# Ledger of designs, part 36: miniprotein binders against a2bj90

Target 1, 235 residues: a2bj90
Amino acid sequence: MSRSARRKTSALNTVLRVVEVFASIQGEGPFTGTYSVFVRLAGCNLRCPFCDTRYAWSLEAGKPLGVEELVEEIARYEPSLVVITGGEPLLQRHPLNSLVEGLESLGLRVQLETNGILPAPARDEQLWRVYHVVSPKDVPVRVPGAKLHPSWVDYARATGRAWFKFLVANEQHVREVAEYVAKLGIPRSRVYIMPLTPEKLDMKELLELHSRIASLAVKWRLNFSPRLHLLVQLP

## First folded at step 15 (miniprotein)

Design NZ2
Fold by OpenDDE base, fold request of step 20:
Structure NZ2 (fold): chain B 235 residues (1-235), chain A 99 residues (1-99)
Amino acid sequence: as target 1 above (235 residues)
Amino acid sequence: SEFLRIAKIYQRAAERAKRKGDYDKAVYYLYLVAELAEEKGDLELAIEYLEKAAEIAQRANLRELEALVYDLLARVYEALGDKEKAEEYRRKAEEIREG
């Protein structure tokens, strides 16, 4: 390999396309209530009809940021957790591994949000060490082109560092989730159901959706994920 | 009823999406209203929402979402005992996915 080819591969591993960086409370999943810095990466391999972050679908919506610069920016917030989200963060897997390495070197905890279409981290990736919240889009919400990669079940079993957060709108969805996780051998303790909330709901509407899905979570013996940030009017 | 309140949330969201030109979101939220109607056994109401969803999907050339609507139409017509319409909508969904 020529010196030019090695320089091109090194430069591709040190730059992320980033839409936004902001501090807030983690509103969803097992880390709900945690003071977090959110890193929203650009680009997505899905076009979910219900997506509230459509502005992140294109890679061009993100600015190129160096990994080192991004680590320094994140560290200034003194976060209890770094949440890497976006469209689909794993589309930028190589520089994302470098980002994780940098953050972990500072003792920062990292959580990834992913749609689970792309393969789970391999043992040799820095991403293997972090926490993952996988939000499948095939079950129950039937987003076209969505399919959970089976390696996420294996990763969850091997590491205990994965949870599955399913969007649900009705009891049929909750039933389908319960059947799906049972079939895959995913422990119910790792499964969260979250209300599928349209944008621009009033607080009464938002609370009603939460109340309904929370009751279904208890009935079906699943964990409930709020959208706490929406309930407390944070980003 | 709780059903009517939840259905109205998604219905209003679909209408907002339609007015903004977010036709994919409009189709999908009407589909969610139809699933709620099916869950309550109001199959006629489910059909009404699915027909509205199909019309929007066709006009906006949202073929994959149109097929999703046809899957639920087929299921609802089968539950009504209309096997002919159920098979018609199955074929329409298959034609979209194979094409």
Scores: ipSAE 0.904, ipTM 0.959, lowest interface PAE 0.5, mean pLDDT 95
Fold by ESMFold2, look of step 19:
Structure NZ2 (fold): chain B 235 residues (1-235), chain A 99 residues (1-99)
Amino acid sequence: as target 1 above (235 residues)
Amino acid sequence: SEFLRIAKIYQRAAERAKRKGDYDKAVYYLYLVAELAEEKGDLELAIEYLEKAAEIAQRANLRELEALVYDLLARVYEALGDKEKAEEYRRKAEEIREG
């Protein structure tokens, strides 16, 4: 291969399809409140009826960006956390591992958001060392085709780098989450429940849902995740 | 009451979604209203919302959501003691998942 052909081959393995890159706060889960840069990757293996990021479902919604260029762009924001989200980021697993390598070489802290259908990272992947917030969609919200891959429980046990976040709308859902995580051996300290929030709620409705689910979190001794960015009207 | 306030949030969200043509959201939010009714023990109200959800799912050809609605109808009829209706809805859900 010529030098240009060799570089083209390498670049094809290090390109991500990216919908958007932006600075905001992490509004959900264990890192709530952290100044973050979000990288939304294109493509999803689910079509959740309650999804608020439908514009990221198609891989075609993303523009191809080189990993090296993306790392440099992210670094210029000086983030306290890099949140990789989507769609479903693990659909682009191979170049995602390259992005993680680049970000970690700069000492940047990385968190991935995933629906957990695709397997957890293997020990030899860069993603092995990253923090993960896994949001199963089979229980309690019963999205078709959304079975959590069992490797995520093994990964969480082996590494301590995964938390499980569940959308809930009522107490029966919270009971189902509690039974589910107990059956799988996931300690409740790693479990978050979060209000399932329709789009376009007014502030009173949003606070009502937050208050209800927070009260249930206390009752069931689970962690509560807000949708803080919605409360403070950030992206 | 708190139940009424939460149920109305999802009911209004379903109405908004239906008017916008977001029928998958409308079906799913009506399903959530039915779950809340079930939780309160109002099984007849749960069936009312589930029948509305089923009609929308059928008209919009939302097969997977239609099957989900039938799963809950089966559970609610089982709780009412109507074993024949419960089995009928289990079969209807299975038929959708076979295709």
Scores: ipSAE 0.854, ipTM 0.928, lowest interface PAE 0.6, mean pLDDT 92
Fold by ESMFold2, fold request of step 20:
Structure NZ2 (fold): chain B 235 residues (1-235), chain A 99 residues (1-99)
Amino acid sequence: as target 1 above (235 residues)
Amino acid sequence: SEFLRIAKIYQRAAERAKRKGDYDKAVYYLYLVAELAEEKGDLELAIEYLEKAAEIAQRANLRELEALVYDLLARVYEALGDKEKAEEYRRKAEEIREG
């Protein structure tokens, strides 16, 4: 008997290297406080000395997962936001665009976290339609090879769907951020400063850092990003 | 003072990182302590922390972080008016990045 072959689309055949999927709150940036599912993709193009997710640096840390399976897993959490993070998620750009397509088809809101070294989405990419929090690592924290791709500023202007979040430890860092964003033409309304937070701080230390950086945000008229998940002891 | 409280946070973080063998974190947090000392105007204290950071970076073969430490040493010596030392450390950082 003849049987009809069923074709798979390229999106359904796409595989991502995934380190972990978990529910929590978005603790940082413009969507702070939102019930979220985090998808941590493997691989990073940086080796930041302060990184607290070093387990995601190697592509080998990720388990291969089909996009369709991943969309179904994410959907079961009923998230208000899907946060795609990593390592650096744009290292897996093609299958990431397929994931975004699947999540969008279910009406799920997506936010990408990126270090901004790789270019911003083109208009014909599914990633064009999602929200982006871009965390440059060259200024002020001086990670080598971490230069922000200029297309992110153009993307933010064209779409209104990108914000820029900077780790800072002191006022000189905040001054550098202010000068940097002014030079690039990034409006202050799109800029967040966030405390550079070592691991395993006690609550007093954590509040001290938050208080200092929040005060600087007010002084310099920039938005403040907490590390809210740390304050409430969530992943 | 606020400087002392914040500096102690990063100093303790550096010690924890060193105990774990995370020498790149230790160097980076000592570098941040030095930046805080510089911000307070205590340039001699900044140099003290930077020399400690350089020693750890050298022993652990952390060349990019060693160069970063030398960059800040150059800036601190420039602020002290020691242009010869400032240029020496700029050259040391450049040699690491090119070598």
Scores: ipSAE 0.882, ipTM 0.942, lowest interface PAE 0.6, mean pLDDT 92

Design NZ5
Fold by OpenDDE base, fold request of step 20:
Order: structure tokens, then C-alpha cells, then sequence
Structure NZ5 (fold): chain B 235 residues (1-235), chain A 99 residues (1-99)
């Protein structure tokens, strides 16, 4: 491999397309309530009809940021957790591994949000060491082109650092999730159900959806994920 | 009823989406109202919402979502005992996915 090819591959591994960086509370999944810096990466391999972050679907919607500069920006917030989200963060896998390396060198905990379509991290990736919340879009919400990659089940078993967060609207969806995770051999302790909330709900509507899905979580012996940030009016 | 409240949430969301030109969101939220109607056993109401969803999907050329609507129409007609219409909508969904 020529020195020029190594320099081009190194340059491609040091820049991320970033939509936004902000501090808030993690509102969803196993880290709910944690003071977090959110890094929203640009680009998505899905077009979910219910997506509330459509502005992140295009890679061009993100600004190019150097990994080192982004690590310094994140560190200034003194976060208890760094949440990497976006459209689909794993579309930028190479520079994302470099970002994780930089953040871990500072002793920062990292959690990835992914739709689970792309393969799970390999053992030689820096991404292997972090936490992952996988949100499948095939079951039960049937987003066109969505399919959970099987390697996420293997990663979850090997590391104990993955959870699965499913969007649900009714009891039939919760049943489908319960059957799906049982078939895949995913432990129920790693499964979260979360209400599918339309945009611009009032607080009464939002609470009603939460109450319904929380009751179903208890009935079906699954973990419940709130959308806490929406309930407390944080970003 | 709880059903009517939840249905009204997604219906209003569909209407907001339609007014904004977010036709994919409008179709999908009408589809969710139909799933709630099916869960309640109101098959006629499920058909009404799915027909509205199909019309919007067709006009907006949302072929994959149109196929998703037809899958649920097929299930609703099967539950009604109308096997002929159930098969018609299965074929319509397949034609979209193969085309």
C-alpha cells in the first residue's frame, strides 16, 4: 500500500459529518436520566415515516469536523456519558472508531444508538468496547428496507454491552416483540419497549401513550423505555 | 374509551403531517389507527382508515407504504371471512414489491 493511500485512508478516518452536538439528559433506554453529550451524525440508510430527526438523513446536512476537535468539544461539557446518534452512526464507521478511541482515552463512557441494519462491531474495532442500544425497525414497525443484522445478537451474548429498544404502538406490537426476541434468543432483561410518539403531542397525549405502553411492559415482563427528555421538555 | 383516545392521537398526527406535505408520515399514522381498530375488533373502521391511507400513498407514489397498507387490508378482510378480497390485496402488495 503506497504512502498516499495510507494518508488518504488516515484522512478519511479523522473527519465526521456532524449535524449537532448538545448536552442533555439521556431520555431513553438503559442509561435514562444520565447527563449526556449527544453527537448527532449525518446520514441514514433508512427513511422511517415516523422519524423526528429527518434533517439528519442526508450526509450533506452535517458539517465536517475533525475527530480531535470533536473530542475537545465533548470534553468541555464534562459528560457522564457520550451518546453517539444521528441518522445511522455506523455509516461513518471508520472515523467513528477514531472518535471512540479519543473519548475512551479521556475515560469517557460512550453509548451508540443504531438501527442494527449494519454489522455489529468486530473485536478489533474500538466500537467493540462501548455500549450499544440497537433499535430494530423491522419488528414491529415494519419500516421498508429494515432488517436486524444477526451479528448484533452474537455481540450482545459475547459482551453484555448491547440492549434492544423496540418502538411499539399497541399490545399486538408488544406481542410481536416478545415472540421475536424469544425466537432470536435475546434475554428479556436486554429488551426495552418504547412508545411510538408522534411529533407535537400535548403533555396529556404524551403521558397517555407512556402509561399504556408501561402497563403493557409490566404485563409482558419487558423493560420500559420512556422518552424522558420529551416529558421534562429537554432536547 | 382508551381506543378512541389513542386513535384520535394518531389521526390528528396524520392530519398535521398531511397539511405539512409529509405524506409518508400521514400514511403511516393512518395505518397505526387501523391497527388500533383491528386490535379492538372494529374491522369496518380499520378498512376506512386503510382506504384513506392507500389513497394518499398512491397519490404521493409511496409504493412501499402502499404495499404495507395492502398487507393490513388483506389481514382485515381475512378476519371478516372475505377470502377473495384478502387475496386481491395480497396480490396488490406482491405486485408492488416485485415491480
Amino acid sequence: as target 1 above (235 residues)
Amino acid sequence: SEFLRLAKIYQRAAERAKRKGDYDKAVYYLYLVAELALEKGDLELAIEYLEKAAEIAQRANLRELEALVYDLLARVYEALGDKEKAEEYRRKAEEIREG
Scores: ipSAE 0.878, ipTM 0.943, lowest interface PAE 0.5, mean pLDDT 94
Fold by OpenDDE base, fold request of step 20:
Structure NZ5 (fold): chain B 235 residues (1-235), chain A 99 residues (1-99)
Amino acid sequence: as target 1 above (235 residues)
Amino acid sequence: SEFLRLAKIYQRAAERAKRKGDYDKAVYYLYLVAELALEKGDLELAIEYLEKAAEIAQRANLRELEALVYDLLARVYEALGDKEKAEEYRRKAEEIREG
């Protein structure tokens, strides 16, 4: 590859398509309650019918931002955690590795949210070092085209830096999750179940779903993920 | 009952989605109501919601979601002992996935 091709590939590795950057509380998974900066990346490889962030599905919905500028913007919030989310962040894997490198150089902790369709990080990627919350869409919610990539199980075992967060609506879904994680050899301590919440619920409906799924989590000896940000009316 | 409360949440969500033209969301939330009905053992109610979901999916050309609805219809008819209808809906789902 010519020096010009390396510079063009280097330049492509320094720009992310970003939908939004905002500070809030992490409402979901193992980091629930953490003061966090959220970076929502554009583009998704799924079309989940229940998605609450459909505006992020197109890559064109994001603005191009330089990695260095984005690191500086994030650092101004003094976050306890940086949450990389979106549609699917791993669609922008190359510049995302550069972002992680920049954030880690400042001593910032990073958590990725992914649907787990794309391969887990390799050992030579900066993404190998961060925390991952994988939210499979094949089980139990059966989103068309969703399949958990097997490498996430291996990554979780090798690093201890992955958790699996499953959307559930009923006890049958919780059973299917329990069977699925047992078959894959995922330890129950790494498994979270979270209520599948439609948009525009009132607080009574939202609490009813949380209460039901939390009770099922106890019954099935799984971790419970709230939608804490919805319960406390944060973004 | 707890079932009726949860079912109403997803039913109302489906109706809101349908009114907005979010037909994929409408189909999927009706599918979830049918799964709740199946969990309760109300197979007739499950069929009613799945038929409604299939109709919306077909009209909106949501083929992959239509196939998902047919998979659950096949399971419900198998549970009813109607093997002929169960096989009909299996074939319909397969035809969508092979096409």
Scores: ipSAE 0.878, ipTM 0.943, lowest interface PAE 0.5, mean pLDDT 94
Fold by ESMFold2, look of step 15:
Structure NZ5 (fold): chain B 235 residues (1-235), chain A 99 residues (1-99)
Amino acid sequence: as target 1 above (235 residues)
Amino acid sequence: SEFLRLAKIYQRAAERAKRKGDYDKAVYYLYLVAELALEKGDLELAIEYLEKAAEIAQRANLRELEALVYDLLARVYEALGDKEKAEEYRRKAEEIREG
């Protein structure tokens, strides 16, 4: 095979382990309300006790899909945003960069959701140009082994394309977030607090939890992230 | 009250999780109830929920969550003025993390 043939077959054979692909709205963070296609990748480097998507923890939960086929499937939805989530998408970093390349070539806007344990994108990665919502799990929710990689703060500062979203359940958690982001030099304009939301809450419970955490966001001068898709009953 | 309503949300979530056999969720939500109790200054209520969380974590062999529960028990007993129990729970948590 020639170098051109190797490049062509390599791109066509790049595979991601994908749990699900679906259209909905982005319900969280800075792009809340945007018509989106979600791509949930298999595999996670954490076992958070509050995880709502445990079915994505194992790499074996994903079906292998070729990157080119996945790009074509995503494009048919005509999304305003492609949200890559999971498990932890950066566990499949190499084929993920190939997916981003394909989506970018079609002019599609991409957002990555990550727990931030693995390093931020390097300048020569396709992921460098993607929006990132980073959700650390060591503070305040205390998941072991979940330390945020320091490169995410540097990346956010260099590019303006990263935001930090923290699950919180009470005011002490919000205080801890405020101290944590101040220590790391993360400006409050890049910080979201979001209610730690158990499954199967009724609408009254959902609104009560949202109202409390939103009130704390105002008090502590941090951005508030809803779980809008839950409030409007979308996946 | 507002604190009571928030605590009940997590307490009911813990009950649902326990019923389904999701013991790590159950322990974690009970831990959150205890954090809310501590925030309110109700140290006895915090201990009640943390002891329940510890029992579930032990039975389900959830060692990292058990250590987390012991960390908070140590803080609650420190606030209560029981230095001996606070030290005991700190030691228990350290032993799990070292072992």
Scores: ipSAE 0.879, ipTM 0.942, lowest interface PAE 0.6, mean pLDDT 93
Fold by ESMFold2, fold request of step 20:
Structure NZ5 (fold): chain B 235 residues (1-235), chain A 99 residues (1-99)
Amino acid sequence: as target 1 above (235 residues)
Amino acid sequence: SEFLRLAKIYQRAAERAKRKGDYDKAVYYLYLVAELALEKGDLELAIEYLEKAAEIAQRANLRELEALVYDLLARVYEALGDKEKAEEYRRKAEEIREG
């Protein structure tokens, strides 16, 4: 292959399909409150009925963007945390590892949000070294085809860099989560329950839902995740 | 009560979703209302919301959600003591998943 052809092949292997890049706070999970840049990747392997980011389901919703250019764009925000989300970011695993490499070379902290269907990072992946918030969709919310890959539990145990966040609407859901994580050997300190929150709730409804699920978290000795960005009206 | 207020949150969300044509959201939120009703032992209310959810799922051809609704109907009728209806709804859900 010529030098020109080699260069073109390399550039094509470093492209991500990106829906949006924006600054906000991380409103959910263990890093709640952190000034963050969100990178929403296109494509999802689920069609959850309650999804509030349906505009990211199709890979075609993303604009192709070079990894190097994306790193530069992210860096300009001077984030305390880079949150990679989507759809399902692991559908773009190869270029995602390149993005992580670039962000880590600048000393930026990275957190991945995933539904956990695809396997956890291998030790030789750049994703191995970042933080992960895994949100299974099979239990308790019963999305078909949403089985958590068992490697995520092994990864969490080996690295201490994964947490599990579950959407819940009622106490039966919380009981199911408690039973599920006990069976998998996931310690309660790594488990968050978060209110399943419809769009367009007013502030009183938001607070009522948060209060109920937070009370259940205390009752069941699980961590509570808010949706803080909704309470403070940020994206 | 807190139960009624939370159920109303999901009920209103279902109505908003239905008006926007997001029928899968509407069915799912009605299903959640029914789960809350069952949790409180209000079996008649649970059936009411599940029958609404089933009707929407049928009209919108939402087969996976329809099966989910039948699963919960089976649980509600089990709680009501109607084993025959509980088995009937379990079979209906199985038929959707197998066909």
Scores: ipSAE 0.874, ipTM 0.939, lowest interface PAE 0.6, mean pLDDT 92
Fold by ESMFold2, fold request of step 20:
Structure NZ5 (fold): chain B 235 residues (1-235), chain A 99 residues (1-99)
Amino acid sequence: as target 1 above (235 residues)
Amino acid sequence: SEFLRLAKIYQRAAERAKRKGDYDKAVYYLYLVAELALEKGDLELAIEYLEKAAEIAQRANLRELEALVYDLLARVYEALGDKEKAEEYRRKAEEIREG
């Protein structure tokens, strides 16, 4: 067999630890509103106090799934976008690259959600060719152990396929984001601020929080990300 | 006011988290209430919520969050002009991080 054929077959036989696969609407960031299949990978290198997906923190929370099986499951949904999230998906980098290869071979568009601690994709990785929404957790929310790897800024400039999304709760946070992205040379067109949203808010509380952060986005000339799935009561 | 409504959202979220036993969420949301208070210049309110957050963090052995709370207490006391208290809390945070 050819080396290319063996590599493709081997990539599809790789195993990922998967917490859940489900269809919904991408509710956040530049792809907001897109019919998506979410693949939540197990394991995280952070313990954000505000995390809404704590059930994905442990690698043991995931079931082992073969990449071939997972690609088939995802394809059955006929998604407009495949969102790979978690935990932190880059903790399973090698099999994740295999999944991306399988999805791209079917012409499926892929977006990764990452906290940006691990480095951006190298040019020879399948992940190089997909979209990334990077959510740093050191500024402004000050999660212990968080630090954006500088390669994400270089990757964004080189490819145009990365955006930066920041949780904020107040104007001081927005000021810190503005200063942070300016220092790193991240253009405002690549920056989203999103309301830091506690669980179980009623609709009035959700709208109040969205309204405040959206107003700050306009004031500070940054893009606003809703949590649209919460507003329309989708998973 | 708008800030009072947002502070109330995080206050209620902290209470829900505390009742559920999610003490790290409770501490973090009280910390956010204190940040909002500081933003408005209500330093007394900021201290009130930070002392509550510190107590919960200590009882639940949430050392990294406790240090975060002390960082903000130092900032609030700096704003009050109490340089001795500000330095005290900076030392407490540093001691936790050095372990």
Scores: ipSAE 0.881, ipTM 0.943, lowest interface PAE 0.6, mean pLDDT 93

Design NZ5
Fold by OpenDDE base, look of step 15:
Structure NZ5 (fold): chain B 235 residues (1-235), chain A 99 residues (1-99)
Amino acid sequence: as target 1 above (235 residues)
Amino acid sequence: SEFLRLAKIYQRAAERAKRKGDYDKAVYYLYLVAELALEKGDLELAIEYLEKAAEIAQRANLRELEALVYDLLARVYEALGDKEKAEEYRRKAEEIREG
């Protein structure tokens, strides 16, 4: 392989397509309440009807940013957590591993948000070391083309650094989640249910959905994920 | 009732989506209302919402979501004891997925 091909492959591994970088509170999952910098990556392998970040679906919606520059930008916020989200962050797996390496070198904690369609990190990836919140879109929400990759269950067992966050709208969805995680052998302590919230709800509607799903979480002995950022009107 | 409140949330969301031209979202939120109706045991109301969802999906050429609606219609008609309609909607869903 020529020096030019290695430089092109190295350059491809050092640039991310980024939609936005912002500081907020992690509103969802096991890190709820954590002061976080969010990195929203461009591109998604799904077209979820209920997606509130449709503007991130195209890779072209992101700006190319160097990994080093992005690490410096993130570090300026002094975050307690770096949340890598987007459409699907693992579509940019190679430069994402470089980003994780840079962030970890600064002692920053990293959490990935993924739909779990793509394979879990391998042991030789920098992504192996970070926290993952997997949000399956097959169960119960039945998004076309969604299927949880089995390797996420294995990763969760091997590392203890994965959680599964399921969108739910009703009790039948909660039942389906309970059955699905039992079948896969996912510990209930790693399972969160989160209300499926339409866009532009008023606070009363938002609280009603949260209250209903939280009650179901208790009934079904599952963890509840709020959408805290929406409840407190943060980004 | 709790059902009526939750259903109304998704109904209004579907209507907003339809007005915006987000037909995929409109179909899906009507589908969620139908699931709530089914949970309540109101199979007729579930059919009404699913038929509305199917119509929007068909008009917008949302084939995968149309198939998803037909899957639930099949289940609702099976619960009603209408095996003929249940099989009709199963076939319609299959035809979309094979095509």
Scores: ipSAE 0.875, ipTM 0.942, lowest interface PAE 0.5, mean pLDDT 94

Design NZ6
Fold by ESMFold2, look of step 19:
Structure NZ6 (fold): chain B 235 residues (1-235), chain A 99 residues (1-99)
Amino acid sequence: as target 1 above (235 residues)
Amino acid sequence: SEMLRMAKIYQRAAERAKRKGDYDKAVYYLYLVAELAEEKGDLELAIEYLEKAAEIAQRANLRELEALVYELLARVYEALGDKEKAEEYRRKAEEIREG
């Protein structure tokens, strides 16, 4: 097959189901404050009761977008970071690797957000080379069906490109995170705790949650993740 | 005082979720209120919120969340010294997890 013919056939088979693409600030985790383009992929393998992006749960919520077109759209924003999120982005693993390849060819930095149920990237995947923020949902929040795949700890150790972010609502949750991380051998420098934040809080309520969880982060010597985008009223 | 403020935030969030028909959110936020009550040693208040959460979960057929609520009820009753109730709720949760 000629290069042109393969490219046309590949375009039909290299699509992602995308819910939304938008520019904002990364409000959470180690890259907080970074000018970012967010790509929200459709489909999720969990039904977290506190999820505020339920519109991304179904694969049918996404529109099919060609990977090449998506790379071009993202590049026009001139982002400092491309955040791939969802649902659970690893449900679309194969075309996601193609997207990562395209973004990296342009020198764009990529971060994936995942609930960690599906395995960490293999060494021969393009995803091996990007940054990952892994948010386990089994401890402390006890979402049914959640379990962190053990390969994420090995991946983090081998590459230094994974961080672990935990939703917490109280000190007992923070104790559970500390015990969980110690048991798995995850160093504290790679761990973030973040306030479990209901929708439609006013600024006073948002500050109260942030203040309490930040105080606990200091007390327990863990990193704190804000929900900065909520505090500054960005999407 | 700080625990009371956080509990009120989740309590109001549960009320908003219930009025909106988001019963899984309502159950989960009431569960969080109960954990905060337990943390400050108010075991009777924790049970009160958990019973409300269980009722909503049962009526809305939210079996996995119902089991989660029963697991915390068992822990709270154990702390209260009611071993019979604690075992009852452990059994209820196990029945849901098995089926």
Scores: ipSAE 0.880, ipTM 0.938, lowest interface PAE 0.6, mean pLDDT 92
Fold by OpenDDE base, look of step 19:
Structure NZ6 (fold): chain B 235 residues (1-235), chain A 99 residues (1-99)
Amino acid sequence: as target 1 above (235 residues)
Amino acid sequence: SEMLRMAKIYQRAAERAKRKGDYDKAVYYLYLVAELAEEKGDLELAIEYLEKAAEIAQRANLRELEALVYELLARVYEALGDKEKAEEYRRKAEEIREG
């Protein structure tokens, strides 16, 4: 391979398609309440009916940003956590590893949000070192084409840096989650259930859904994830 | 009941989605209402919402969501003791998945 071909491949591995970068509070999962910079990556391998970020489904919805420039932009916010989200961040796996390397070099903590369809990080990837919140879409909500990759269970056992966050709407969903995680041997301490919230709920409706699912979490001995950003009207 | 309030939330969400042309959301939220009706033992109400969901899914060519609706229809009819309709909807769901 010519020097020019290696430079072109290196340049391609340093550009991300980014929809938005913003500072807020992490509203979901084990890091709820953390001051965070959110990096929303473009492109998704699913078309979830209940998706609230449909604008991120196409790769073309993102602007190309260099990894170095993006690291500098993130660092200016002095975040307690960098949350990488989007459609599906792992569709941009190569430049995402470079981003993680840059952020970790500055001592920044990184959390990935993923649907768990693509394989978990390998030991040689920079992504191996970060925190992961996996949101399966095969159980209980049965999104077409969704299947949790088995390697996420292995990664969770090996590292202790993964949590599983399930969208639920009713008690049957919570039962299905409890059965599913028991079958996979996922510790209940790593499992979060989160209310499936339609768009444009009023605050009373939003609180009612939270209250119901939180009560079910206690009943079924699972962790509860709020949608805190919606409750406090943050991005 | 708390479950009736949740059902109303998802019903209103389905209606909003339908008005916007978000037919996938509409089908899915009607499906969630049907599951809540099933959990209450109101199987007739579950069927009503699933039939509405199926109509929208079919019209919008949402084949995978249509199959999901038919699976729940089959389960509800089986719970009602209507084995013939349960088998009809199982076959309809299977035809979509194999096609």
Scores: ipSAE 0.784, ipTM 0.905, lowest interface PAE 0.7, mean pLDDT 93

